# VHH binders against p53848r504to814: the designs that were tried, part 4

Target 1, 311 residues: p53848r504to814
Amino acid sequence: TYIMAIFNATPDSFSDGGEHFADIESQLNDIIKLCKDALYLHESVIIDVGGCSTRPNSIQASEEEEIRRSIPLIKAIRESTELPQDKVILSIDTYRSNVAKEAIKVGVDIINDISGGLFDSNMFAVIAENPEICYILSHTRGDISTMNRLAHYENFALGDSIQQEFVHNTDIQQLDDLKDKTVLIRNVGQEIGERYIKAIDNGVKRWQILIDPGLGFAKTWKQNLQIIRHIPILKNYSFTMNSNNSQVYVNLRNMPVLLGPSRKKFIGHITKDVDAKQRDFATGAVVASCIGFGSDMVRVHDVKNCSKSIK

## First folded at step 6 (VHH)

Design d1
Fold by OpenDDE, look of step 17:
Structure d1 (fold): chain B 311 residues (1-311), chain A 120 residues (1-120)
Amino acid sequence: as target 1 above (311 residues)
Amino acid sequence: EVQLVESGGGLVQPGGSLRLSCAASGFTFSDYDMYWVRQAPGKGLEWVSEIYPSGGSTKYPDSVKGRFTISRDNAKNTLYLQMNSLRPEDTAVYYCVKDLTYLGSSFDPRGQGTLVTVSS
């Protein structure tokens, strides 16, 4: 299991109240500390740098501002002699293709796109042009301002374009008990699969792609929990769909999965912790659960404690 | 503080009509999609309607499509639900919400709702 450390280079951070927004030197020191904490228990660490908050309903920084916040920092990390570079994997949290391009130039390894290519039609082309880059394809609906209101899945389990669904090579239609209980994860899988096909059609290679079911994006707190529990199903999910009068088979089987439960509100809903920073202890438990259900990578703020949970 | 105050509920005969209102405050109303949800006695929450910020797009489940109409007045920070051809199965507490994510949790932002009873 890989650990992805969140580093928000923004005044409006996802869950930490913007405490990490500082000058490059200060930020780099913080990152060095994160790496030290992670590498104490792990062979490698992923640092996910975000220059723009993607929290639902968050104000979106301009592309220029996002670049200004993230690219010099990524460059500083990659050039740092205080870091074991062979053990540090760099990721950028961005849905903008131009930001991705600039990040790639300065040594990023992963593009973490919460939109799954929905927010920038040129993203897949950028990824396709750089076959060494890993792309995290996340599930979402709508946009930053609307996604939290688009959590209805029950009525959209089977579209006109979906012909068959399989889990472990078994037709879901033959398993009534499983069918009724897995509408959400299958719907998420289908929508991920649709984006996957679009990525592939644009030249992205399968080996570049990780999937993220998008905890906290267009999902209720209960749905987030359900998704975590159903990761084994997602990792064994396939379906056929009709596109342009042709049947396409989409197979998500054995694709690496990222989950990012860290400090998210759905944890707060359970523990009654209103403040995100108070959710670290519970996050550790959720992280353990994520791994137990088959997550290959976990995205977290509290690297020190979550590292322990992973081990 | 976000406040949503529903009104307009009451007792109505089958086939009757009601118009619900929701007064919104504490957030930029015009920036948000708005929803009506309802909860019938002994049942879970059900989505009833959706309207985009501009009011140009609306969505309904099949259960109410053609009978209910959602609308909004952004100048007045008010959401409406016109309910026609009401049925006994429409009996529920109706809530106005701006976010579906936290419904049913400890952070549920719903107000008191307004009771609609359809009975002969």
Scores: ipSAE 0.000, ipTM 0.243, lowest interface PAE 14.6, mean pLDDT 89
Fold by OpenDDE, look of step 6:
Structure d1 (fold): chain B 311 residues (1-311), chain A 120 residues (1-120)
Amino acid sequence: as target 1 above (311 residues)
Amino acid sequence: EVQLVESGGGLVQPGGSLRLSCAASGFTFSDYDMYWVRQAPGKGLEWVSEIYPSGGSTKYPDSVKGRFTISRDNAKNTLYLQMNSLRPEDTAVYYCVKDLTYLGSSFDPRGQGTLVTVSS
C-alpha cells in the first residue's frame, strides 16, 4: 500500500485553512518532515502538491496563480539534497493540463486529476505525450460548483448503453440482490470506464492509469461509506457498452485504486466533528478500512498516524 | 516481445463446431487474463470471451453464451475457444488478446487472427 501525503500550497486548503502556505523554504522544510514521518515506516512516499483548492464550491485560483504556488515548490522538492529522491514520488493535484505540463517539466511523477479529464479536454493529450507519467483518473460529476447536487445514481437500462455487467465471473443480471445493492459502485465504475476509454483513445497507456472513485465528489456521506465497502466490486468490475455503433468492453480489474478519505465531511457526519483537523483519528480508522477493502493507495493529511494505520 | 498466434479457423456449416487455439509467447502467460475477440466483415471488434489466469473463471457475452467455451493450458501457453452450434453471424476473424482492459484500442497486443466462416 502506498501513502500519499497531501500538501496544500494554498491559502484556502481543503481542511487545514492554509496551514502550509508559506515561502518555498518553509514549505520545503514541512515536506521534509512529512517525508521523514512517512519513510520511518514506508519504503516510499508520495507527496501530492496542490496549488488550487478543489473542494466543492471552492473559489478556483487562476491557472497562473496555481502555477506560481505549485511549480517552484515541486522544483525545490525534486532538487533537494535533504530528501532521498529515490524514495520520494511527486504528485500534483491539478485538473489543468497546462499546470500538468509545467509540473512534468520540473520532475513530477503523477498527475492527480479530480475531474478525470472532464475539466480540461487537453489533459489526456498531455498524459499521452509523457508515457512515464502516472495519471490518477478520479470520478466526479459536473463541476466544482455543481457536483454535490449530482449524487443521484440509478441502474442503467440494458440494451441502450450498457449491455452486460460482470463482477468476477458473475453476470450481475443473474443476481437481483447484488444488482440492487451495488447500483452506486457500478455507476461509478461505468463512468470511470467511460473516462478510461477517452484516455486510451487519446493515447494514454493503461499502465499510466490509477483510478479514484472520488470520495466527497458528487457523493453523499452515506454513499462515500458505501463506496469504500464496495471497492472489491469495483476492482472486479467489467461491462460492455454500445459506443458509436460498436461494442466496447471495459475491464477495471487489476487497476490500482486510490482512496482519499482524509478529513472528509462524511467522517465529520459520523463523529460530529465540525473541524476537519479533529477528524484525523477517525481518518486513521477509515484508512485502515480502505486498505482492508483493497485500496492500493491512500491519500491523507496526517501521514504520521495514518502510516501506523497502514502497517 | 509479446507474440500471439491464432489457428483453427475454417469453413463450417451452420450448426457445426470449431476449436480455435492461440499460442502465446514473450510474457508470463499464466499471470494474465486472456480474451477472444472477433471482427466480422464491416463491423467493429466484438468481445467473445474472457478467462482468468487460473482458468477457474470465465465470462461470455450473451451472443455466444452457452455455445462457446474458453479454456487455457498454462503449461503450454495456449488459449482455446471451443465453438459449438455455429451461426452465420459468427463469421469473423478471431483474435486472442492479452490483458484486455478496453476493447477498441489498437494498443492491446493481438495476433494475425484466424478466419471463421459459417455458411451453408
Scores: ipSAE 0.468, ipTM 0.796, lowest interface PAE 1.1, mean pLDDT 90
Fold by ESMFold2, fold request of step 14:
Structure d1 (fold): chain B 311 residues (1-311), chain A 120 residues (1-120)
Amino acid sequence: as target 1 above (311 residues)
Amino acid sequence: EVQLVESGGGLVQPGGSLRLSCAASGFTFSDYDMYWVRQAPGKGLEWVSEIYPSGGSTKYPDSVKGRFTISRDNAKNTLYLQMNSLRPEDTAVYYCVKDLTYLGSSFDPRGQGTLVTVSS
């Protein structure tokens, strides 16, 4: 399993004093320490830099401000002689194609897009022009201000256009009990599949794509738990659909999966009676569960403590 | 370089049978899911079957389930499709495919395919 370590370069998520943030040299020193701690226990580390908050109801930084916060930092990390560059993988957490483009110029490896291309219609073109770049295609609905009102998965958004669905080699219609229990993860799989089709049709290569079901994005806390439990279903899900009297087939089998359960609000629902000191252990238990259900990559805040659970 | 060579097509009467073969080279055949797809005249590509690397798990769309059987011989790097109870609507060029994630408007088969014609 791979570890993606979160580094927030934003005043509202990372800064000690609210709207103030540290200079690039201080941020780089923090990242160097984080990488060295992670590389003591792991052969490589992925650093996910975010310059724009996507938390529900947060105010997003402008594109210019996101660039100012994130691009010089990525450049500094990549240019550092204190890091083993062959063991440090850089990711930028952005949904903006122009930010992704600038990050690629300064040596990022991964574009982590929570919107799966929904928020910026030029994103897939940027990824397609850069076939060496890994793209994380994440599920959400709506936009940052509306997404949590759209967490209704009782019915399928693609409706009758879906002709057959399979989990592994079994047509889902033959598995009555699983049909009702898996509506959520199959919705997510179909919607990821739709974004996947659009990415491929815009020239993105299939080896560039890693999928993320989007914990906390257009999901309730109970839905997050269902998604974690049903990762094996997502990883073995395929379907056919009609499109203008032709067939489309999508198969998510063997696609790498990212989960980001760390310090999400739904963990607070699990840990209500546990003291705050014990909540780090509860986070570690959720991370271990993600790995146990087959997550290929986990995104965490506290690499050192979560690494104990990952083993 | 990945190479997939289909063979075994031909003209057959409705209700007849054919066995298609696909010779694979340029990759570790036993590591990959393998697929058959087909393209009928004037139509788009259609997924026909899938088989897991070990050969122990297969799946089919309703259009061919019960009539077609996919199999593989990992020692010979060969994929097979046994087609029974053939119907005129099975007339198509058949292709074998490695590692299929999407079949739609932007698909480019690696092989030349093998033509199956089902007619009286």
Scores: ipSAE 0.393, ipTM 0.781, lowest interface PAE 3.3, mean pLDDT 81
Fold by ESMFold2, last read:
Structure d1 (fold): chain B 311 residues (1-311), chain A 120 residues (1-120)
Amino acid sequence: as target 1 above (311 residues)
Amino acid sequence: EVQLVESGGGLVQPGGSLRLSCAASGFTFSDYDMYWVRQAPGKGLEWVSEIYPSGGSTKYPDSVKGRFTISRDNAKNTLYLQMNSLRPEDTAVYYCVKDLTYLGSSFDPRGQGTLVTVSS
């Protein structure tokens, strides 16, 4: 299992270019320490750099601001002589295709897109033009300002266009008790699958794609827990759907899966503000559960603490 | 409308002390983790301390551990930072912050902040 460490490069907007260079040196030192701590425990580490907030109702940094915050930092990490470059994998957390283009130019390995291409119609073209780049296709609904109102999964959004569903190559109709319990994860799987076939149709290769069910994006706290528990369903899910009077087979089986449970609000609902040791321990237990249910990559804030919980 | 108003900054000599305050309004203060962050000249935002809603747990980075103490008074909707043994490296604008962005350890300061200058 891969560890993806979150690094947020979103200071307020009053920094200038000279201050950006000074900020970059401090940020780089923090990243070097983070990487060295992680590599003491793991053979490799993924650093996920974010230059634009996707917090619900947040004011979005401009594309130019996002580039200014994130691209010089990625370049500095890649050029550092203090890091074993073969063990440090760089990801940029962006939904903007032009930011992705700039990050690729300076040596990023992964584009982590919370929108799954929904927010920028040129994203898939950028990924397709760069077949060495890994793309994380994440599930959400709506946009940053609307997503928290779209967590209704009682009905399948793709409706009658879905013709047949399989879990472990078995028709879901033959699995009556599972069918009622898995409506949420199958809904998410279908919507991911729709984005997946659009990515393929735009030239993105299957081997470029990891899927992320998007914990905390258009989901309630109870839904986040159900998704974590049902990762085995998602990893073994496939279905057929109608498109222009033709059937398309969408196969999510064996796709790598990313989960990002760390510091999401739903952990606060579980912990009820007990002492600090128990709250930190609960976060580690949730991460361990994600791994136990089959997550191939976990996105965390505190690599050192979460690594102890894995042991 | 969330409002956070920082105060208590000033000029102090190395080794001195200051106590910062943050007056909060427009939300249920006692329900939230609260943070102090700072921005030194030419640098990005740096996390300085965190306190649980109850006040029962606090966290600090190594750079300030043992010198800074965060506290809160939920009856007065006020957050505090006691800063002792101040160093020139502590010179920064200090901000009170209500929450992290849900994607990571991002800070969204909403007030003007309060300037602390540590200089001989």
Scores: ipSAE 0.000, ipTM 0.139, lowest interface PAE 15.7, mean pLDDT 78

Design d1
Fold by OpenDDE, last read:
Structure d1 (fold): chain B 311 residues (1-311), chain A 120 residues (1-120)
Amino acid sequence: as target 1 above (311 residues)
Amino acid sequence: EVQLVESGGGLVQPGGSLRLSCAASGFTFSDYDMYWVRQAPGKGLEWVSEIYPSGGSTKYPDSVKGRFTISRDNAKNTLYLQMNSLRPEDTAVYYCVKDLTYLGSSFDPRGQGTLVTVSS
């Protein structure tokens, strides 16, 4: 299991005021510490740098601001002699193709896109042009302001175009007891599949793609828990669909799965922890659960404790 | 280089049977999911069957379910498709595919295909 450390490059991170360089140095020191904590138990660590908050209903920074916040830092990380570069994988949390391009130039390895390409139609082209880059395709609906109102899932996310679905290597029609119970994860799978198709059609390769079912994005707290439990279904989910009078078949089997439960509200609902920072302990437990259900990668804030949970 | 060579196609009457083979080389055959797909004249590609590396799990579309059986011999690096109760609508070029990316778009690798014609 890979550990992805969240690093938010936000104005709050610039607490010391002054020159951009000073801020970068401070941030780099924090990242060095994160890496040390992770690498104590893991062979490698992923650092996911975000220059723009993607929380539901959050105010979105401009593209320019996002670049200003993230790109110099990524460059500094990649050039740092204080880090074992061969053990540090760099990721950028962005749904903007231009930000992705700039990040790639300075040495990012992963593009983490919460929109699955929905927010920028040029994202897939950027990924396709860079075959060495990994792309995290996340599930969501709507946009940053509307997604949480779109948590209603029907039997067929892609409508009447769906022909067959396979859960646990069985046609779902033969699994009467599971059909209704798996509507959510199947919908998520179908919509991920739809984005996957578009990615592939734009030249992205399958081996570049990781999938994220998008905990906290267009999901209720109960749905998030259900998704975690149904990761084994997602990892083996396939379906056929009619598109433009042609058959489409998508199999999500063996695609790496990322889950990011860290400090999310659904944990608070369970533990009654109102403050996100107080959710670190419970996050560790949820991370263990994610791994138990087959997550290949976990995205977390508390690297130190979650590393222990992973082991 | 990945090589896939399909064989076993031919002319058969409706209700007849045919067994296709695919010889694989250039990769560790036993590590990959394998697929059969087909393309009928004037139509797009259609998924026909899927088999996991161990051979223990198989999937079929409704169009061929109960009639076709996919199998594999990992020791021989060979994929098979037993086709029974053949119908005219089964007429197509059949391809074996290594680890199908997505059907409906281009996929690689595949062989030259083998033609199956079902006609009275």
Scores: ipSAE 0.810, ipTM 0.911, lowest interface PAE 0.7, mean pLDDT 93
Fold by ESMFold2, look of step 8:
Structure d1 (fold): chain B 311 residues (1-311), chain A 120 residues (1-120)
Amino acid sequence: as target 1 above (311 residues)
Amino acid sequence: EVQLVESGGGLVQPGGSLRLSCAASGFTFSDYDMYWVRQAPGKGLEWVSEIYPSGGSTKYPDSVKGRFTISRDNAKNTLYLQMNSLRPEDTAVYYCVKDLTYLGSSFDPRGQGTLVTVSS
């Protein structure tokens, strides 16, 4: 399982009152320390840099501001002689294709797009032009301001277009036995599948894609727990559908999966009325559960504490 | 260089049977999911069966379930499709596919396929 460490290059990640950000040298020093701590416990580390908040209802930085916050930092990380570059993988958390293009120019390895291409129609073209780049295709609905109102999932994510569904997990023999308990994960799988179709049709290669069911994006706190428990279903899900007078088959089986449980609101619900120490432990237990249910990559804020919890 | 060679197609009457074969080379056959897909004249591609690397799990759409059986011989690097109770709507070119994640308008099958014609 890979660990992805979150590094926010946004005003809400630094304590200068929102008027100034830490300079590049200070941020790079923080990254070096983070990498040292992670590599003491792991063979490699993925650093996910974000220059624009993706939290629901957050105010979105302009594209120019996002570039200014993130691209120089990525360049500095890649150019540093103080980092073991063969063990440090860089990801940028962006839904904007032009930001992705700039990040690729300065040596990013992964584009982490919480929108799965929904927010920028040029994203898939950028990924397709760069076959060495990994792309995380994440599930959400609507946009940053509307997604939390779109958390109603029923047995018809793609309507009459779905012809058949299958789960290839040996622990789940038929969807009929679990139908009421699996509505959410099956709908998420169908919607990820739709975005996957669009990515492939736009030239993205299947080996470039990792999927993320999008904890905290268009989901209630109970739904986040259901998704974590049902990762084996998602990883073994396939379906057929009608599209433009033809049949389409999508198979998510054995696709690499990322989960990002850290700092999501549902952990606060679980840890309600417990002190910070127990909240850190609960976060670690949730991360361990994600790994236990088959997540190939976990995205966390506090690498040191989460790593200790799962070691 | 991945190579998949389909054979065993032909003309058969409704209700008849036919067995397709696919010879695989250029990859470790036993490590991969294998699939049969078909394309009827003037139609798009349709998935018709799937088999797990070990042969331990198989799946079929309702259109062929109970009539078609996919199997594999990993020692011979060969995939099979036994087609029973054939119907005119089974008429298609059948293709063998490695590790299918997407089948749609942008997908190009490898090789020429093998033609199955079901006609009275």
Scores: ipSAE 0.157, ipTM 0.620, lowest interface PAE 5.2, mean pLDDT 79

## First folded at step 8 (VHH)

Design e1
Fold by OpenDDE, look of step 8:
Structure e1 (fold): chain B 311 residues (1-311), chain A 125 residues (1-125)
Amino acid sequence: as target 1 above (311 residues)
Amino acid sequence: EVQLVESGGGLVQPGGSLRLSCAASGFTFSDYDMYWVRQAPGKGLEWVSEIYPSGGSTKYPDSVKGRFTISRDNAKNTLYLQMNSLRPEDTAVYYCVKDLTYLTGSKTYSEFDPRGQGTLVTVSS
């Protein structure tokens, strides 16, 4: 299991003019500490740098601001002699293709896109042009402002275009028995599959792609829990669909799965913790659960404690 | 280099049976899901069957379910397709495919997109 450490490059971390360097140094020191904490228990660590908040209903920074916040820092991390570079994997949390391009130039390894390519039509082309880059394809609906209203998955077991669906290592009777209980994860799988098709059609290779079912994105708190429990279904999911009068087969089997439950509201709903910072303990438990259900990667804020949960 | 060589095709009457074989080389056969796909004249590629590395799990589309059986011999690096109760609509070139991840009407996508030249199955009275 891989651990992905969240690092938010906030406006407070950057000053104008000659102070930018000092700010970068400070952030780099924080990242060095984070890496040390992670590498104490893990062989490698993923640092996910975000220059723009992607929380539902959040105000979005401009592309220029996002670049200013994230790219110099990523460059600094990659060039740092204080980090074991062979053990540090760099990720950028962005849905913008231009930001992704700039990040790739300075040594990012992963593009973490919460939109699954929905927010920028050029994203897949950028990924396709860089076959060494890994792309996290996340499930969502709508956009940053509308996604929370789009959490309806009832009685949508199969899209209109879906002919058949398969959960590998599950018999037909078992699937029938679970049909109503697994509508959500199957829909998520289908929609991920649709984005997957678009990625592949644009030249992205399967080995570049990780999937994220998108905890907290177009899901209720109960649905997030259900998704976690049904990760085994997602990891073994395939389906056929009609497309342009032809049959399409999509197989998600054995694709790596990322889950990012860290400090999210659904945890707060369970524990009654209103403050996100108070959710670290419970996050550890949820992280353990995610791994138990087959997550290959977990994205977290509290690397130190979550590393213990993973181990 | 990954190589797949299909064989066993031929002319058969409706209701008849055929057994296809695929000889695999250039990769660790036992580690990969294997697939049969087919392309009928004037039509796109169609997924026909899937088998897991161990051979313990198989999947079929409704079009061939109950009639076709996929199997494998990992010791021989060989994939099989037993086709029973053949119908004219089963007429196609059949291909063995390694690790099929996406199939559209005209293209297959796998890690290395390997497939052979195929074997022609013709079902006709």
Scores: ipSAE 0.531, ipTM 0.816, lowest interface PAE 0.9, mean pLDDT 90
Fold by ESMFold2, look of step 9:
Structure e1 (fold): chain B 311 residues (1-311), chain A 125 residues (1-125)
Amino acid sequence: as target 1 above (311 residues)
Amino acid sequence: EVQLVESGGGLVQPGGSLRLSCAASGFTFSDYDMYWVRQAPGKGLEWVSEIYPSGGSTKYPDSVKGRFTISRDNAKNTLYLQMNSLRPEDTAVYYCVKDLTYLTGSKTYSEFDPRGQGTLVTVSS
């Protein structure tokens, strides 16, 4: 399982209206410490740099400000002689194609797009022009201001995701019950599949894509728990649909899956702990559950504590 | 390198049965999901069945579920499709496919190729 460590290249007090220029050397020193902690327990580490908050209802930095915050830092990380460059994988957390393009120029490996191309129609073209780049295609609905009002999913979804863990039976009642239990993850998988086909149509290769069902984006806290439990279904999901005047078969099987449960608000519902730092302890237990259900990558804030909780 | 050779097609009456075979070589057969797809005359490619590497899990679209059975013999590197209760709309060239990830209409995608020449099934009504 890969660990993706979150590094925010933003001021801590963005909601307070303040912004402080971050010293690149200070940020680089923090990243070196982060890498040492992660590489103590892992063969490699992914550093996910974010220059723009995408928390529901947050205010987004401008594209120019996002570039100013994130691109020099990525360049500094890649140029550092204090980091084992063969063990450090760089990701940028952005939904903006121009930011992704600038990050690619300075040596990023992964574009982590919470919108799955929904927020910027030029994103897939940028990824397609750069076949060495990995792209995380994440599920959400609407935009950052509206997504939490879009958590109602249909009671029907294409495809039958009931796999080896749901052994077949001759009782119709049992089969119907299993389909009802999986409708949410099948709807998420179907919407991911629709974005996946658009990416392929724009020249993105399947081997460039990792999928993320988007915990906390257009989901209630109970839905987040269902998604975590149902990762095996997502990883084995296939369906057919009519799209763009043709029939389409989509298969998400064997696609790597990322989950980002860390410090998400739904953990506070479970633990009744509103302090983001204290949610890190509960996050470790949730991370272990995500791995147990088959997540290939987990995105966390506190690598050291979460890594210990995995074992 | 990868070779998939389909056989067992032919002319059959509606309601009849056929068993298709696919001989696989050039890869570790037991490591891969295997698929049947078909192309009816004048139509696009359609997914017909999927089987997991161990043979323990299978999938079918509603159009063939209950009538078709995919199976594999990993010791013989062979994939099978048992087709029962055949209908005229099952008339197609049937292809054995390794590791299918997506399929759109009549277009061939990289994960679909290489494939064999297929085997023609004609259900005469």
Scores: ipSAE 0.175, ipTM 0.635, lowest interface PAE 5.0, mean pLDDT 78

